# Ledger of designs, part 27: miniprotein binders against Uroporphyrinogen decarboxylase 1, chloroplastic (HEME1)

Target 1, 365 residues: Uroporphyrinogen decarboxylase 1, chloroplastic (HEME1), of Arabidopsis thaliana (Mouse-ear cress) (q93zb6)
Amino acid sequence: SSSSSDPLLVKAAKGQAISRPPAWMMRQAGRYMAVYQKLAKKHPSFRERSENTDLIVEISLQPWQAFRPDGVIIFSDILTPLPAFGVPFDIEEVKGPVIQSPIRTEEDMKRLHPIDFEKLQFVGDSLKILRREVGEHAAVLGFVGAPWTIATYIVEGGTTRTYTVIKNMCHTAPDVLRALLSHLTKAITEYVVYQVEHGAHCIQIFDSWGGQLTPEMWERWSKPYIEEIIHAVKKRCPDTPIVFYINGNGGLLERMKGTGADVIGLDWTVDMADGRRRLGSEVSVQGNVDPAYLFSPLPALTEEIERVVKCAGPKGHILNLGHGVLVGTPEEAVAHFFETARNLDYQTLFQNHVPAEKAEPELVV
Short names: E, the ipSAE of ESMFold2; O, the ipSAE of OpenDDE; V2, 0.75 times the mean of E and O plus 0.25 times the DockQ between their complexes.

## First folded at step 18 (miniprotein)

Design r1 (from v4 with M25E; at its last look DockQ between E and O 0.86; V2 from the best seeds 0.73)
Fold by OpenDDE base, look of step 18:
Order: sequence, then C-alpha cells, then structure tokens
Structure r1 (fold): chain B 365 residues (1-365), chain A 82 residues (1-82)
Amino acid sequence: as target 1 above (365 residues)
Amino acid sequence: SDLTQRLEELLQRFWQLVEEIYRLEEEGVSPEEIQRLLDEIEKLFEELENIAVELGDPELAEDIYQLFMYIMLLLQSLQSRL
C-alpha cells in the first residue's frame, strides 16, 4: 500500500507524482567533510568505523545534519558481509581490501557457509537507529554489491584493474565460478531482506565491476544473479524499491531494465534524455550529475542540476551524481546541490514547456 | 610534507587529463590519442598509488581508486564515439 507517509525518495522510485526530485549522493559521507576527517582521526581504522554501530550512525548522519538529503545511506562497505559467510578480509593501508585466501577451486568453496547475521548485528542496529533519527524526513538506504562484483574481489584477492583471474575462470573453471555466484546470490538476497527488516526504505545494488564486462559477458555472468536477487527480494519485500547501479552502464541500459529493478542508476556519461528514452516510462532513473560539477562555480552547478532534472522529466527521478563524491570536493558545493534540489519545483521547471497551443486556423468565413 | 605536495601536483594533473578528455570529446579523437591518454593515466595512477602507500592511508587509496574509476569511465565514453 502506498502509504501517504512514504519518504519523497520512495515516492520517486515508485514513479508517484511529487513536487520535486528527491536528492542524495553516492559517497555523501566521506573525507570531503571536515567532520568526517575529524572522526577518522579519532578512529583511524576503516573497519572500526564501518563495523561499530555508534560510529556507523554518527557517520551516516553527518550528511543528514549538514545537508538534509532526501536519502540517508548507511555508512558501510559492499565487502562488510564477507566475514559473515566465510570470507575474511583485511583493509591494508597499502592495498585496500585484501582477501588473503581467494576462492578459485571447488576445495576453496568449502569455506563458504550461509550468511550469519550475528556477525552483522551492527548493520541491523545501525539501520534501526537511522530510521528513528531521520523519521519521515528522509529515506534510509541500504546497499549491497552484486554477485559478480563481490566474486571479483573474492577471486582476485582484492581490488583489481585487469580482472585477469576471474575473466580466466569464466573459461577455465566456469562451474566453480557459477557455484560461487550462486552462493553469493543467496547470501546477498538474505542480506538485502535483513537490511529491509531493520529499517532500509530502499536498497541499492552496486554492480561496480559489471561495467567492465562486454554486454554479452555481463548478460551471462552478472545479470542472471541480479535478476534472482531482485525477484526474491520483491517477493519477500514487495513495497521496497530496488535501485540498480552499474558504473559504465551506457551499453547495458536495456539489459538493466530486464532485471526488474524499480530504479536504474545512470552514470554521468549517459545523456539523461537518452537514458529515459531507452529505459522507457515504466522504470525510474537515478542520477546523473557529473561529480566534476561540484568543483565548478555554483551557478554552473545550479544550471547543470536544472538541466539534468529537466531531461529526466517530472516523474520517477532521484537526483544524484553519476558517480560518488570525489576527493577534494568542496562541502559548500555539496550543500548547494542539496539546497538547489530542495528549491526545485516541477511546476516551475516545466511551466515554459506548455506546448504552444496550435492556433486553430481561423476559419475564413 | 613533500608527499602532500606531490599528491596535490598529481591531483592537479588528474584534473588536467579530465579537461583534455572533455576537450577531445568536442574536437574528436584518434585511437593513438586514446592510447596516449591510457598510458598517461596508468603512469599517473601508479604514482598516486605509491604516494598512498607511502602515506599509509587506506582511505586515500580508496579515494584514488574512485578517481581511477571516474577517468577510466570518461575515457571509455570517449572511445565509444570512435
């Protein structure tokens, strides 16, 4: 039931009539904020910050306090659930995420187990607190990595630029890779449901590495598992919008629509009007201001926000960046983005698009 | 520190490469220019990663990684117009 109490972001995701686009930013909590830098100096471990309820809540609320976004995403990582299903990882100062024991064989697969939510209680508790703190004024956003994206980290043993090991496994060990992806699909499905049950209004699926595949490889190795997640989640949580985002999705839009996601996230390299034509009116869009515009003069940022919003049209748009907030982004520009978004009105923005009344040809009597 | 100054110089070079890519989107680009940009990006990010290593800052490594994803997507978009 579309309760009158749905947050603006949830209404937009469902394609409901609203007065303005809701706004949030990927990486809206982060080092660009002085309050985050001050907290990170006190708590230098990323794992400490991302796995402690009080710190998760404090960090997730820093953008809420400063900017009042229409979406408050939980401060977490797509790798956070890995230890809960049998894949320990470390964040090394030098290498970022490191998985010391990659999964590449059937023998390695024996280390995997069903997701244990006792190890993820800090996520559930944080979502409950965030839901209370924002009340009806914003949507609480949960998120997960897509199976292909998570499998890439697990197989490569961390961050990769080449994807050489996992791309080779597509040919050399396809059954092992399918087994891994199927295990991840189950774990991620349960984790999405867990986040919703603990207070997420909306879930974003990140297939960050899916854009590095050819459209054919993506359709074979990523899409089926994402479709399975979305289908299972929609069956269990029918009122929860799902946002699906791929970085570099310009070649994948029509395929992404096929997943059953309520919202497709666009990167900034996609023309918003073209994206709307390709996706059609049945799916909502998120994005897609170029993060580089946050370094531009504020009037130019305003113009670009208005352009993107006009191109998206008055229905089913969540205003966002096309990518996460970049390092060194001015806090003032982020503040201006959210202020601009709050001051938008669809009636005003589209008033001048009244089609010129076709002057009825004067019947020369 | 000397490392902080070098980081700022490399971040400035990153933005110069972004501006060059946007210019080439308007003017047109050759496959040879794409390869030159790839080689310059690879070299820039090798240096950025080395600084993140020397600073012992994993969040800087992630921030650098996000810059890499950004510019690579921009370059891929440029290449798709060939």
Scores: ipSAE 0.672, ipTM 0.886, lowest interface PAE 0.8, mean pLDDT 91
Fold by ESMFold2, look of step 18:
Structure r1 (fold): chain B 365 residues (1-365), chain A 82 residues (1-82)
Amino acid sequence: as target 1 above (365 residues)
Amino acid sequence: SDLTQRLEELLQRFWQLVEEIYRLEEEGVSPEEIQRLLDEIEKLFEELENIAVELGDPELAEDIYQLFMYIMLLLQSLQSRL
């Protein structure tokens, strides 16, 4: 009976039979919405908007109120937990996220400590409220950054396009880097469990920088730590699906499957039919409408949504963009996306047929 | 404001570049066209980033970074056909 009460998104993630794909969008709360822009003018500090419980809840629910997505992701940041395990950061007007005390040496590692959830009460409180507000009508989503991605921020001191320090560290101080990744793996595992315990139905892992590694480097420096997180979370939270997404993941799909994630998110440059074929039917997929289609005439958007859904198949698909919502996206298009998803019916769309093994032989009369 | 008007102009240029990349996917692409697109993208995002700095808006800077990731992946996909 518990599975019958799960939100549609959770059922899809687990590959259960459902009548339509659940839908949500990465970055579905944000500056593309007029209501968000009005709130942001009242509260111009991003840290306040992302770290105040009432603001987090209000922002997270803006797309819920407007579009009724099947998933409501907490308004947060992959860097949000860093101060809770010894890595403070600032949001600077010029540079965005800045980590003034990077961790690059064994001595720097001493600043790390076990994650302190008292510093993250606003996350837990927000998730509880979101769970209550949406009830069983949508899944509440939590998220984390993968250890490689988080380590990149911590080592580089902020956003980078070159990755010079962490790339060098792979060669000059591999034991320190492995120790950092191991510490992050423990902290992130606890943070995933914390989000689940406070109301999240599903957790998405973002490896935002994973696409910048060669596949061999990714398997060495990212995959094992993601596997550890997923293994530990599945043991402690067996009912909670894990979605795994990498920006630019076409060359990594089969390797991503090997992490044990329940759902693999595809970017839009991967053809969904090809991605489904490469991943097989044992894992679910998320995605992967090109966000540029939200700028297209609505009939073209409908056609693309239907094409993606047909390619993904009637089981194990969470409809999403293949990228986060882009600034300037028309709200009408986002509404249309969710309306289209809600009005889909797999039986009509796929013309369900009896498999050959179930077919009755010719009856001799 | 003047910065807001310039931002709108640059976002229009962004979508013009996206349209060009899609057109080249249909028509075929040359190494010279890839290099031109790279140069224009780099110039465009230098200006967009400067506007986010001038406005003191780190969330706009993040939005601009998301646009950058989008168009670079799109260009990489086009380049793989070369």
Scores: ipSAE 0.691, ipTM 0.889, lowest interface PAE 1.1, mean pLDDT 89
ESMFold2 (binder alone), look of step 18: mean pLDDT 89; pTM 0.864

Design r2 (from v4 with M25E E62F; at its last look DockQ between E and O 0.90; V2 from the best seeds 0.00; counts 0 for: SAP 76.926 > 70)
Fold by OpenDDE base, look of step 18:
Structure r2 (fold): chain B 365 residues (1-365), chain A 82 residues (1-82)
Amino acid sequence: as target 1 above (365 residues)
Amino acid sequence: SDLTQRLEELLQRFWQLVEEIYRLEEEGVSPEEIQRLLDEIEKLFEELENIAVELGDPELAFDIYQLFMYIMLLLQSLQSRL
């Protein structure tokens, strides 16, 4: 039963009739906020901030306190579960995420084990607290990396621009790569369910590197594992909306709708009206204001928000950026975005789009 | 610091490249201009990464990486119109 108590964001994800689009931002907690910068100076380690319950909750609630978004995403990383299934990583000051022992062989695969949630209690406890703190006023969002995206970090040993090792493994060690992707699919499925059981109303899957594949390579190496996750999660958690996001998804939209996701996240390079036509009415959309508009004059930001909302139509839209909040974004612009979103009304926005009744020519008898 | 000033200059150059990409979306673009933009972006981000290294700021490195993903996606969109 769709309880009358579902958060606005969950109703939008399910394509239910609501008065306005719900709004949240990817990277809505971050360095653009002075409160975050003050906290980060006290707790300089990203791992400390992202793996301590009190800090996770405090950071995740900074946007909630400042802006009252309709979605509160947990402050975490897509790599956070790696140590829980046998892949230690470090965040080096210089290189970002570093995996000291990449997995590239069958022998390396022996280091992997089932996901251990005793190592992830800070995620579960944080989601439980966030669910209490926001109450019925917002959706708590969990998230995960897609198997291909996580495998890229594991195989490359960290961040990559070229994807040369993993792209080469598609040809030179396809069985090892399939085994890795299958292991990750199981671990990520359990981790999604764990997040839902601890209070996530909605889950976003990030295939951040999926957009760097050709459509054929994405269908071979990413899509099947995402479909497996979504299918398994839908069976265990049928009432939880799944948002699926790929950065650079303009060539993948028709393929993405086949995954079983309730919501497809659009980047800003996709025309919202085109995206809605290509996806159809059975799937909701998220996005897709260009993050650069947060540096524009506030009236121009308002006009762009209204344009995107009008292009998406009056149902099944979650207002977001097409990508995360950029460094140096003014807090005032983020505040204005959420205020604008709260003041939107679909009746007002679409009233002027009643086609003028074709005045039937009065037949002068 | 000299590093902070250089970071601000490079971030300004980033926004200039973004504005140039948006202009080229309206005016039209050649494959040679795409390659020039790629080479300028690569050089800009090499310098940005080196500054993030010298500052010892992993969160800045992540923020720079987000800027890289942003501008590369814009450039890919521009290239898809050729």
Scores: ipSAE 0.595, ipTM 0.864, lowest interface PAE 1.0, mean pLDDT 91
Fold by ESMFold2, look of step 18:
Order: structure tokens, then C-alpha cells, then sequence
Structure r2 (fold): chain B 365 residues (1-365), chain A 82 residues (1-82)
């Protein structure tokens, strides 16, 4: 059940009547901001920036201070919880995240253990501070990676463009892979609940690698584990909406609805009007402005924001990009995006309002 | 530096490819044009990744990966129109 004190983003996620769409951006804190670059020079270790409470809070609040989004997502990484259940990783200068001891065999699985929140206290403490700082004005968002996406990192040993090791495991060691996915499902469920208990208003599940599966493979190897997470979280955290996003989700939308998520995040290659029709009115949507519009003239950006909002309709829409903010994005365009969103009014937008002037009705003789 | 200048040139090439994909979206595309774009993207990102290696900047490497995900999704969308 919702309340009138819920942030605008939570109300939108639940499909309640509101006067404008809430807005936030995936990757809204990051290298595109000068203030982030300055902080990163002082603290060059990404692990330090993502695992030190004071730095997490400072970074998470940088977009809040600059743009006042309707959602403030914790600065973190989908890999952050891995050491807490037995999968250490490094951030290498060259390759980014590297898992030196991948899990590919039954013997490797013995390294896993139940998630240890003593190793994640910085996440809980950061969420609590963010809730105190902005929770009266914006939703605090937590997030996790979906089991397939996390398993891909663990099996491949890092990022991949081909997915060859985990795809081969689907055939050569399916029972090991199912056991890994089941362990991750349990750990991720507990980690979602942990984030909610420490201040998150809303949780986003990212299945960043799920879009690389055929629909049939996604239904076999990803969807059941996401369903289990959502089911368990809704029982334990019934007031917390869940947003579900897959990169490259155009072929999966109706199947994603079947997970039970409250909000389906659309990537920008899906036409919002078509996505809304395919999903129906019973689930909310998030997205889906093409991030390239942040490099366009500001009037073109305004026009595209308004088009997306009109296509999504006046109920159950969280305005966002259809992808994370890209490197090199002008800060002024991001500011304009949020200012445009704050100045929208559904009543005016859907009634063709002209705020300085009104059209006369047709004269009938 | 020489690497910084080359990085900027390659990022400009990235946006030129993005603009070309948008143009083909409007004009129509052939399977041969899709394969050419795939080949050019692969070559571009091999060079971008090599520059991230030489600069020793893992956050840049991640940003390059995000650009890759963006343009591949764009190309996938174009490809679905064949």
C-alpha cells in the first residue's frame, strides 16, 4: 500500500495519479561532471570511491546538488556485493573489473557462502545518510544486478562481448550453472531487502547481459531467478516498488512483464508508444529518451522529452534515458532535462495548453 | 598528448558512425551495409580499447564499454528493419 507522503517517483511506480512524471537518469553521477572528475583525481581508486561511505554519499549527492532529480541512486556497482558472498574482484587499470578465480565447476562453487553484511556496511550507512539528506524531496534508489548478469561476470572473469564461457556452460555444466544462479538469487534477494531496510525507497534490477539471450534462453536462464527475487522481495517489502531494466529489451518486453516487476524500463530503441501498447496499462514504464539527445540543441531535447512523455501517457511513467548517461555529455543538457521535467504538467500537456495565450474556439454562426 | 589527441579523433569517428546509422535508419539499409558497420565498429573499439590500455585508465575503459553497448544496441535496432 502507498501513502500520500511517498516521493513522487514511488507514486509513479505504483501507477498513482500525479501531476508530472518524476525524472532521474541512469549513471547520473559520473565522469561527465566536472565535480566528479575533481573528486576522482583526489581519490583515484574506484574501489575507494565506491566503498567509502563519505565518498559514496558525496558522489551520490553531486547530481542532487546540481540538478535536483526526483531520484537519487546510491553510487555503487552491481559487483559490490560479490566479496560478501565469496567472490573477490579487482579493478584493473586496463580491464576494469576482474575476477581472478572464476566459478565454473562444482569445486569452484565451494568458495561461495551466505552474504555477509558486515562487509557491506558502507552500503547500508550510505543509504541511511542519503535517506536523511534527500528523502523528503526525492526517492532514494538502490540497485542490484540480476542473477544472469552477475553469473556472467563470475563465469567469464570480467566483462565480455561474446559470453562464450557462460553460454558453453549452459550445455556442458548446466547443473553447476543452475546452482550458481540459485545461490546468487538468494544472495541478491537478501541484498535487496538490506538496501530497503537501510533507506532505499525503490530498487532497480539491472539485467544488463540478459538482452544478449534469445527470448527462449532468457526465459530458461534469467527470468525464473528474477521472478523468485521479486516474489520474495514483495513479501518482505510490500511497499517498495521494483524497476526492471534489460539493455536491449525490444524482443522481451511482454516476457519482462511476466516477472511481476512494478516498472519496466525501456531502452531507447523501443518506441515508447509501442512499448506502452505492448505492456498495457497495468504496469508502469521507465525511460526512454535516447542519450544522444543530450548532445542536441536544447529545443530539440525539449521536444523529444515532451514526445516521450506524451507517448508514455499521464499514468505510471518515470522519465529517464533509455541508457546510462554517456561520457562527454554536457552538464547543461542534463540540467535542461531535469528543468524540463520539473516544468511539465500533465493537465496542460494533454489538453494542448498555451500558457501565455489561449486559442479561441471555432466560431459557429 | 598524442594518445589524448587520438582518443578525441576516435570519439569523433564514433559519433560519425552513430549519425550514419541514423541516416540509414531513415533511408533504408542492406545486409552488406550492416556488415560494413559491424566491421568499422569492431575496428574502432579495438583501437579505443588499446588507447585505454596505453593510458592506464580503467574508468575510461568502462566509459568506452558503455559507448560500445550504446552503438551495438543502435545497430541491432537498424538490423531489425531488414
Amino acid sequence: as target 1 above (365 residues)
Amino acid sequence: SDLTQRLEELLQRFWQLVEEIYRLEEEGVSPEEIQRLLDEIEKLFEELENIAVELGDPELAFDIYQLFMYIMLLLQSLQSRL
Scores: ipSAE 0.650, ipTM 0.872, lowest interface PAE 1.3, mean pLDDT 89
ESMFold2 (binder alone), look of step 18: mean pLDDT 89; pTM 0.867

Design r3 (from v4 with M25E E62F Q66E; at its last look DockQ between E and O 0.84; V2 from the best seeds 0.00; counts 0 for: SAP 72.952 > 70)
Fold by ESMFold2, look of step 18:
Structure r3 (fold): chain B 365 residues (1-365), chain A 82 residues (1-82)
Amino acid sequence: as target 1 above (365 residues)
Amino acid sequence: SDLTQRLEELLQRFWQLVEEIYRLEEEGVSPEEIQRLLDEIEKLFEELENIAVELGDPELAFDIYELFMYIMLLLQSLQSRL
């Protein structure tokens, strides 16, 4: 139920009163950990590591065992569902994901079909095991890529820094692009529900490439599809909080609020006090410690964590980095981050006597 | 190995560039300094990508891509102060 049995992270996402911020880190399982590196040498195929239930569970639990985060995210990829609706991909040695047959024309669209969960049983099975293993002590997190972000991979054929083909397609073949985005919206909606039904407490939506669009283009080509996903998921999964994050989101914050997400994730280039002011008190926030602080002396990291938490306020904050954990991050700094978060207490941190003439400043929307 | 040692040297250079960007945020920046940083970032990441090819590790390639996204967003933030 949603009573006192909810994990701390779920309570925070819903804006409930809590004694400290929950904490987790984007990319908290990965190559910065020695235990991951040893497993990856033994199992060198990334597809195997991300598509084998036993390996997914082992990897997902590595940060849980080491650091006891308040969220345990499934080890997966935003591209994982693509073969399940007709877009196979490969992982190449240097280029990473490659879609050998991009979708750019109406004829290409014929390869798409409704999402087939028989191809995604390893996701569902892994989520069930994670839910059992961590129970109410941590939230199990599922995630998806937003339609614009997924479409960039499908149209470009892989990772690129310019996104020239899909940006040009906005002008030269807008009806094909809208049809692709609409198909992805339906597939991603079903995939979110699938993850919730198999154990996820909370869903993260990443529009990793949404920041490549001007705000007006983002409003046209990304936001409506995200709104549709969130609306449909909230009807089918009313107890499941949705977190929404865009890399490079400083110019989009107020527009992101309009999607109906329960939580807006902030990147580190946005000062948390300014972000909180711009978003107002009605929506929760996630973030946003600069990952570079994990390479700083530990007292400096502590001070920055405390500054971010104080700026975010005592309600509706999920403590995180403003980016994924970077390669080479010291494990001891990650441990310190989680120990600091675990030892925070809102009563102590906000123990400021309010003078009689002082009033809480009005937040700017 | 020689490649692993070179990778570590390039990652150290990456963090030197990040520190330099933060220093310029405090001291002020010129368009010439922005262009120099762009040129050095492009050179650094070309060499990092070459090492990823030789090591044949797609997860390393993803890590390099994440570093690029991080430093470019940081540089864009610095550039907005001109």
Scores: ipSAE 0.653, ipTM 0.875, lowest interface PAE 1.2, mean pLDDT 89
Fold by OpenDDE base, look of step 18:
Structure r3 (fold): chain B 365 residues (1-365), chain A 82 residues (1-82)
Amino acid sequence: as target 1 above (365 residues)
Amino acid sequence: SDLTQRLEELLQRFWQLVEEIYRLEEEGVSPEEIQRLLDEIEKLFEELENIAVELGDPELAFDIYELFMYIMLLLQSLQSRL
């Protein structure tokens, strides 16, 4: 039963009739906020901030306190579960995420084990607290990396620009790569269910590196594992909306709708009206204001928000950026975005689009 | 600091490249201009990464990476119109 108590964001994801689009931002907690910078000076380690319950909750609630978004995403990383299934990583000051022991062989695969949630209690406890703190006023969002995206980090040993090692493994060690992707699919499925059981209303899957594949390579190496996750999660958690986001998804939209996701996240390079036509009415959309508009004059930001919302139409839209909040974004612009979103009304926005009734020519008898 | 000023200058160059990409989306672009933009982006991000290293700020490295993904997506969109 769609309880009358579902958060606005969950109603939008399910394509239900609502008065306005719900709004949240990717990277809505971050260094652009002075409160975050003050906290980060006290707790300089990213791992400390992302793996301590009190800090996770405090950081995740900074946007909630400042802006009252309709979605409160947990402050975490897509790599956070790696140590829980046998892949230790460090965040080095210089290189970002570093995996000291890449997995590239069958022998390396022996280090992997089932996901251990005793190592992830800080995620579960944080989601439970966030669910209590926001109450019925917002959706708590969980998230995960897609198997291909996580495998890229594991195989490359960290961030990559070329994807040379993992792209080569598609040809030189395809069985090892399939085994890795299959292991990750199981671990990520359990981790999604764990997040839902601890209070996530909605889950976003990030295939951040999926957009760097050709459509054929994405269908071979990413899509099947995402479909497996979504299918398994839908069976266990049928009432939880799944948002699926790929950075650079303009060529993948028709393929993405086949995954069973309730919401497809659009980047800003996709025309929202074109995206809606290509995806159809059975799937909701998220996005897709260009993050650069947060540096524009506030009236121009308002006009762009209204344009995107009008292009998306009056149902099944979650207002977001097409990408994360960029460094140096003014807090005032983020505040204005959420205020604008709260003041939107679909009746007002679409009233002026009633086609003028063709005045039938009065036949002068 | 000299490093902070250099970071601000590089971030300004980033936004100039973004504005150039948006202009080229309206005016049209050649494959040679795409390659020039790629080379300029690579050089800019090499310099940004070196500053992030020198500052010892891992979170800045993440923010720089988000900027890289942003501008590469713009450039890929521009290239898809050729």
Scores: ipSAE 0.651, ipTM 0.879, lowest interface PAE 0.8, mean pLDDT 91
ESMFold2 (binder alone), look of step 18: mean pLDDT 89; pTM 0.867

Design r4 (at its last look DockQ between E and O 0.83; V2 from the best seeds 0.72)
Fold by OpenDDE base, look of step 18:
Structure r4 (fold): chain B 365 residues (1-365), chain A 85 residues (1-85)
Amino acid sequence: as target 1 above (365 residues)
Amino acid sequence: SDLTQRLEELLQRFWQLVEEIYRLEEEGVSPEEIQRLLDEIEKLFEELENIAVELGDPELAEDIYQLFMYIMLLLQSLQSRLEKG
């Protein structure tokens, strides 16, 4: 595809020269929006909303209609592909995702099969529709969970705070865990390619639980499988940027760069200028406004957006939050964020940074 | 409802803890203060989860979980700064 027709977000991800940073938000479709709350009351099941093409498209387009972000991420879940490769799950009102039959043994592994895309048609159809609806005005974003993150849900049987079962399996059943991670790596690779083939311009990999590992454990149990995915996807879909995000990545930045991702997502706890120094010029950055600033006065939000954008520099930046939109976030603040982003100009932002001329010491002759 | 009011009070307490963490990032923090904050966060989220349970709202449970991830990352950043200082 000609680089000239790429959405602004794809150009930023590729480090191309553009006039402003593209902007999108993690969790930009969600309960903070009145239109979402109205739809969710009509369709109370999260599985119904996330697995029906019309509802997926409607929800994914709610931020597009309201705010015109430069990225439109599909409304889905990182667990959505689980039933398609042999792991059924339920979303219980109280517990969130529940996997009734955790995989912890070689016998449990026999339940896994190759990913069946007949069970994921709603994702493919939704991406095609979204690509048509946004046209050239935004990038359609697909996403997946990283193998370690997905394995955590599968092994624990749902959400966990302690990660005790999977951390123990690293020592007690390492071969079973490697087999699981390898199976997930294949399934997720095919699922990424499937999303791209159906209209995703860019893919985000979420290793949400990878930040809960020590750097050593992350390099051993998460990184190799992410590298395998990225390598395989880059070979099949060379023009598709990959964003890699970990919650709590401040200690992992150099390691994350090693995965081959085009964009590293920064959380808000990372200084953007420090992140740029550590990552270097060969990788783009995403982020990293603190979601709490959406509760601040709009002038303070504007100032923080401008600060982050200036710290990131005029190339290879996708403006985002450092984390998802929090519950109770004002819609007006989200609107202001995207309006601010659209009104940014790199020439204006960086022209006023005349480096203070080093006052030549007047040689008192 | 009494549950909705209690939820609002707990969300207010969440933001107070966030503000306290940001203040401690500027003023400095002790390991004992970090442990106190951890214990308060754990207790707060136990109560928030119990309310989400009683309300039968899975989206609220996810929203609460995102708040938990947010504040835990903030606290981990604070702790990491303490260890480097």
Scores: ipSAE 0.651, ipTM 0.876, lowest interface PAE 0.8, mean pLDDT 91
Fold by ESMFold2, look of step 18:
Structure r4 (fold): chain B 365 residues (1-365), chain A 85 residues (1-85)
Amino acid sequence: as target 1 above (365 residues)
Amino acid sequence: SDLTQRLEELLQRFWQLVEEIYRLEEEGVSPEEIQRLLDEIEKLFEELENIAVELGDPELAEDIYQLFMYIMLLLQSLQSRLEKG
């Protein structure tokens, strides 16, 4: 009867009282699953798998069917919206994602246009179907890449380990880079709102490459654009929590909080107790089990999950890995992770005897 | 199957390097050990990337990149221990 309340994950994101942490995993659908590998053989094009509504829904629901996570994230990619605002890309069998016409100059910027949701209808349709399929049993999550991360792909022309072109552009063409980041901020804001309007309960922002910036550079070239997105989205979608995650964020946590995100995702190199103390109680946390524990004996995995949950405290915690699921992860370990999370009970985990309190002293006036 | 077997061997080497990084974090590390680990990681991932290319599997290439991000964050954490003591 009262099951029409927010999903558990949304409640946790908002810091509401709950009986256990919700759990989901970054990259929970993917090649580590046999069912995914079988589907990928039948449909070898990643673009087809990520841009066909039926395939997106099937793939997104594979971990739901196998593990019953508290969050079901749409199968997509942070590059998926790029063609919708004038940046076509390919997935080459040799190089992976390739942007054949990088944007590096004012002339290149002329190819950009406002985001065209006609090109993204498969995202909206998939989110609506996922919302119906999981019902009240899980939150549906959408996601975006942050402007710096997306700009890095667009400027570099694909995946990079060096970031040389965009780093040089910060000095050699800062006005062009700022214009690119501003355009992306507008496009990404609209894309977040689009996903919320089409069924997402919660949106995660990935600044996957933000951790490669010094804190000063991150505050200059990434934070302001993320802050603008979050501010605009909170005005237009006040009931939708925003989760913010950066790969390699240990030196950035307090600065990340300054963006106004509802939830800060921690990588596993940050001790959860330390991260909670640094962030305070006014923001929720997500994470941060080391994905290597999925390769450990199951009792060790249980112990680490319980340790992380105890460190995060009984409010404002979304249990997750501190990284995406790694290739080769045993499906049994992922199942165990979710079984452990479902069977946690905060009262049991945090219970203790409280000494009888003395009566409040009578004040002498 | 030769590429598949080699991929498995390289993934085992990846986990050996991860274990070594955790051991060195506990025991302490020198700048020379950091540089050696950097060199070994670069060689490992060059070969892993070549296998993904030969298999023509861009999704495998992305998975390999996620492994790279994982181990580089571990190494950066180890390196920060050297700076702090």
Scores: ipSAE 0.710, ipTM 0.889, lowest interface PAE 1.1, mean pLDDT 89
ESMFold2 (binder alone), look of step 18: mean pLDDT 86; pTM 0.820

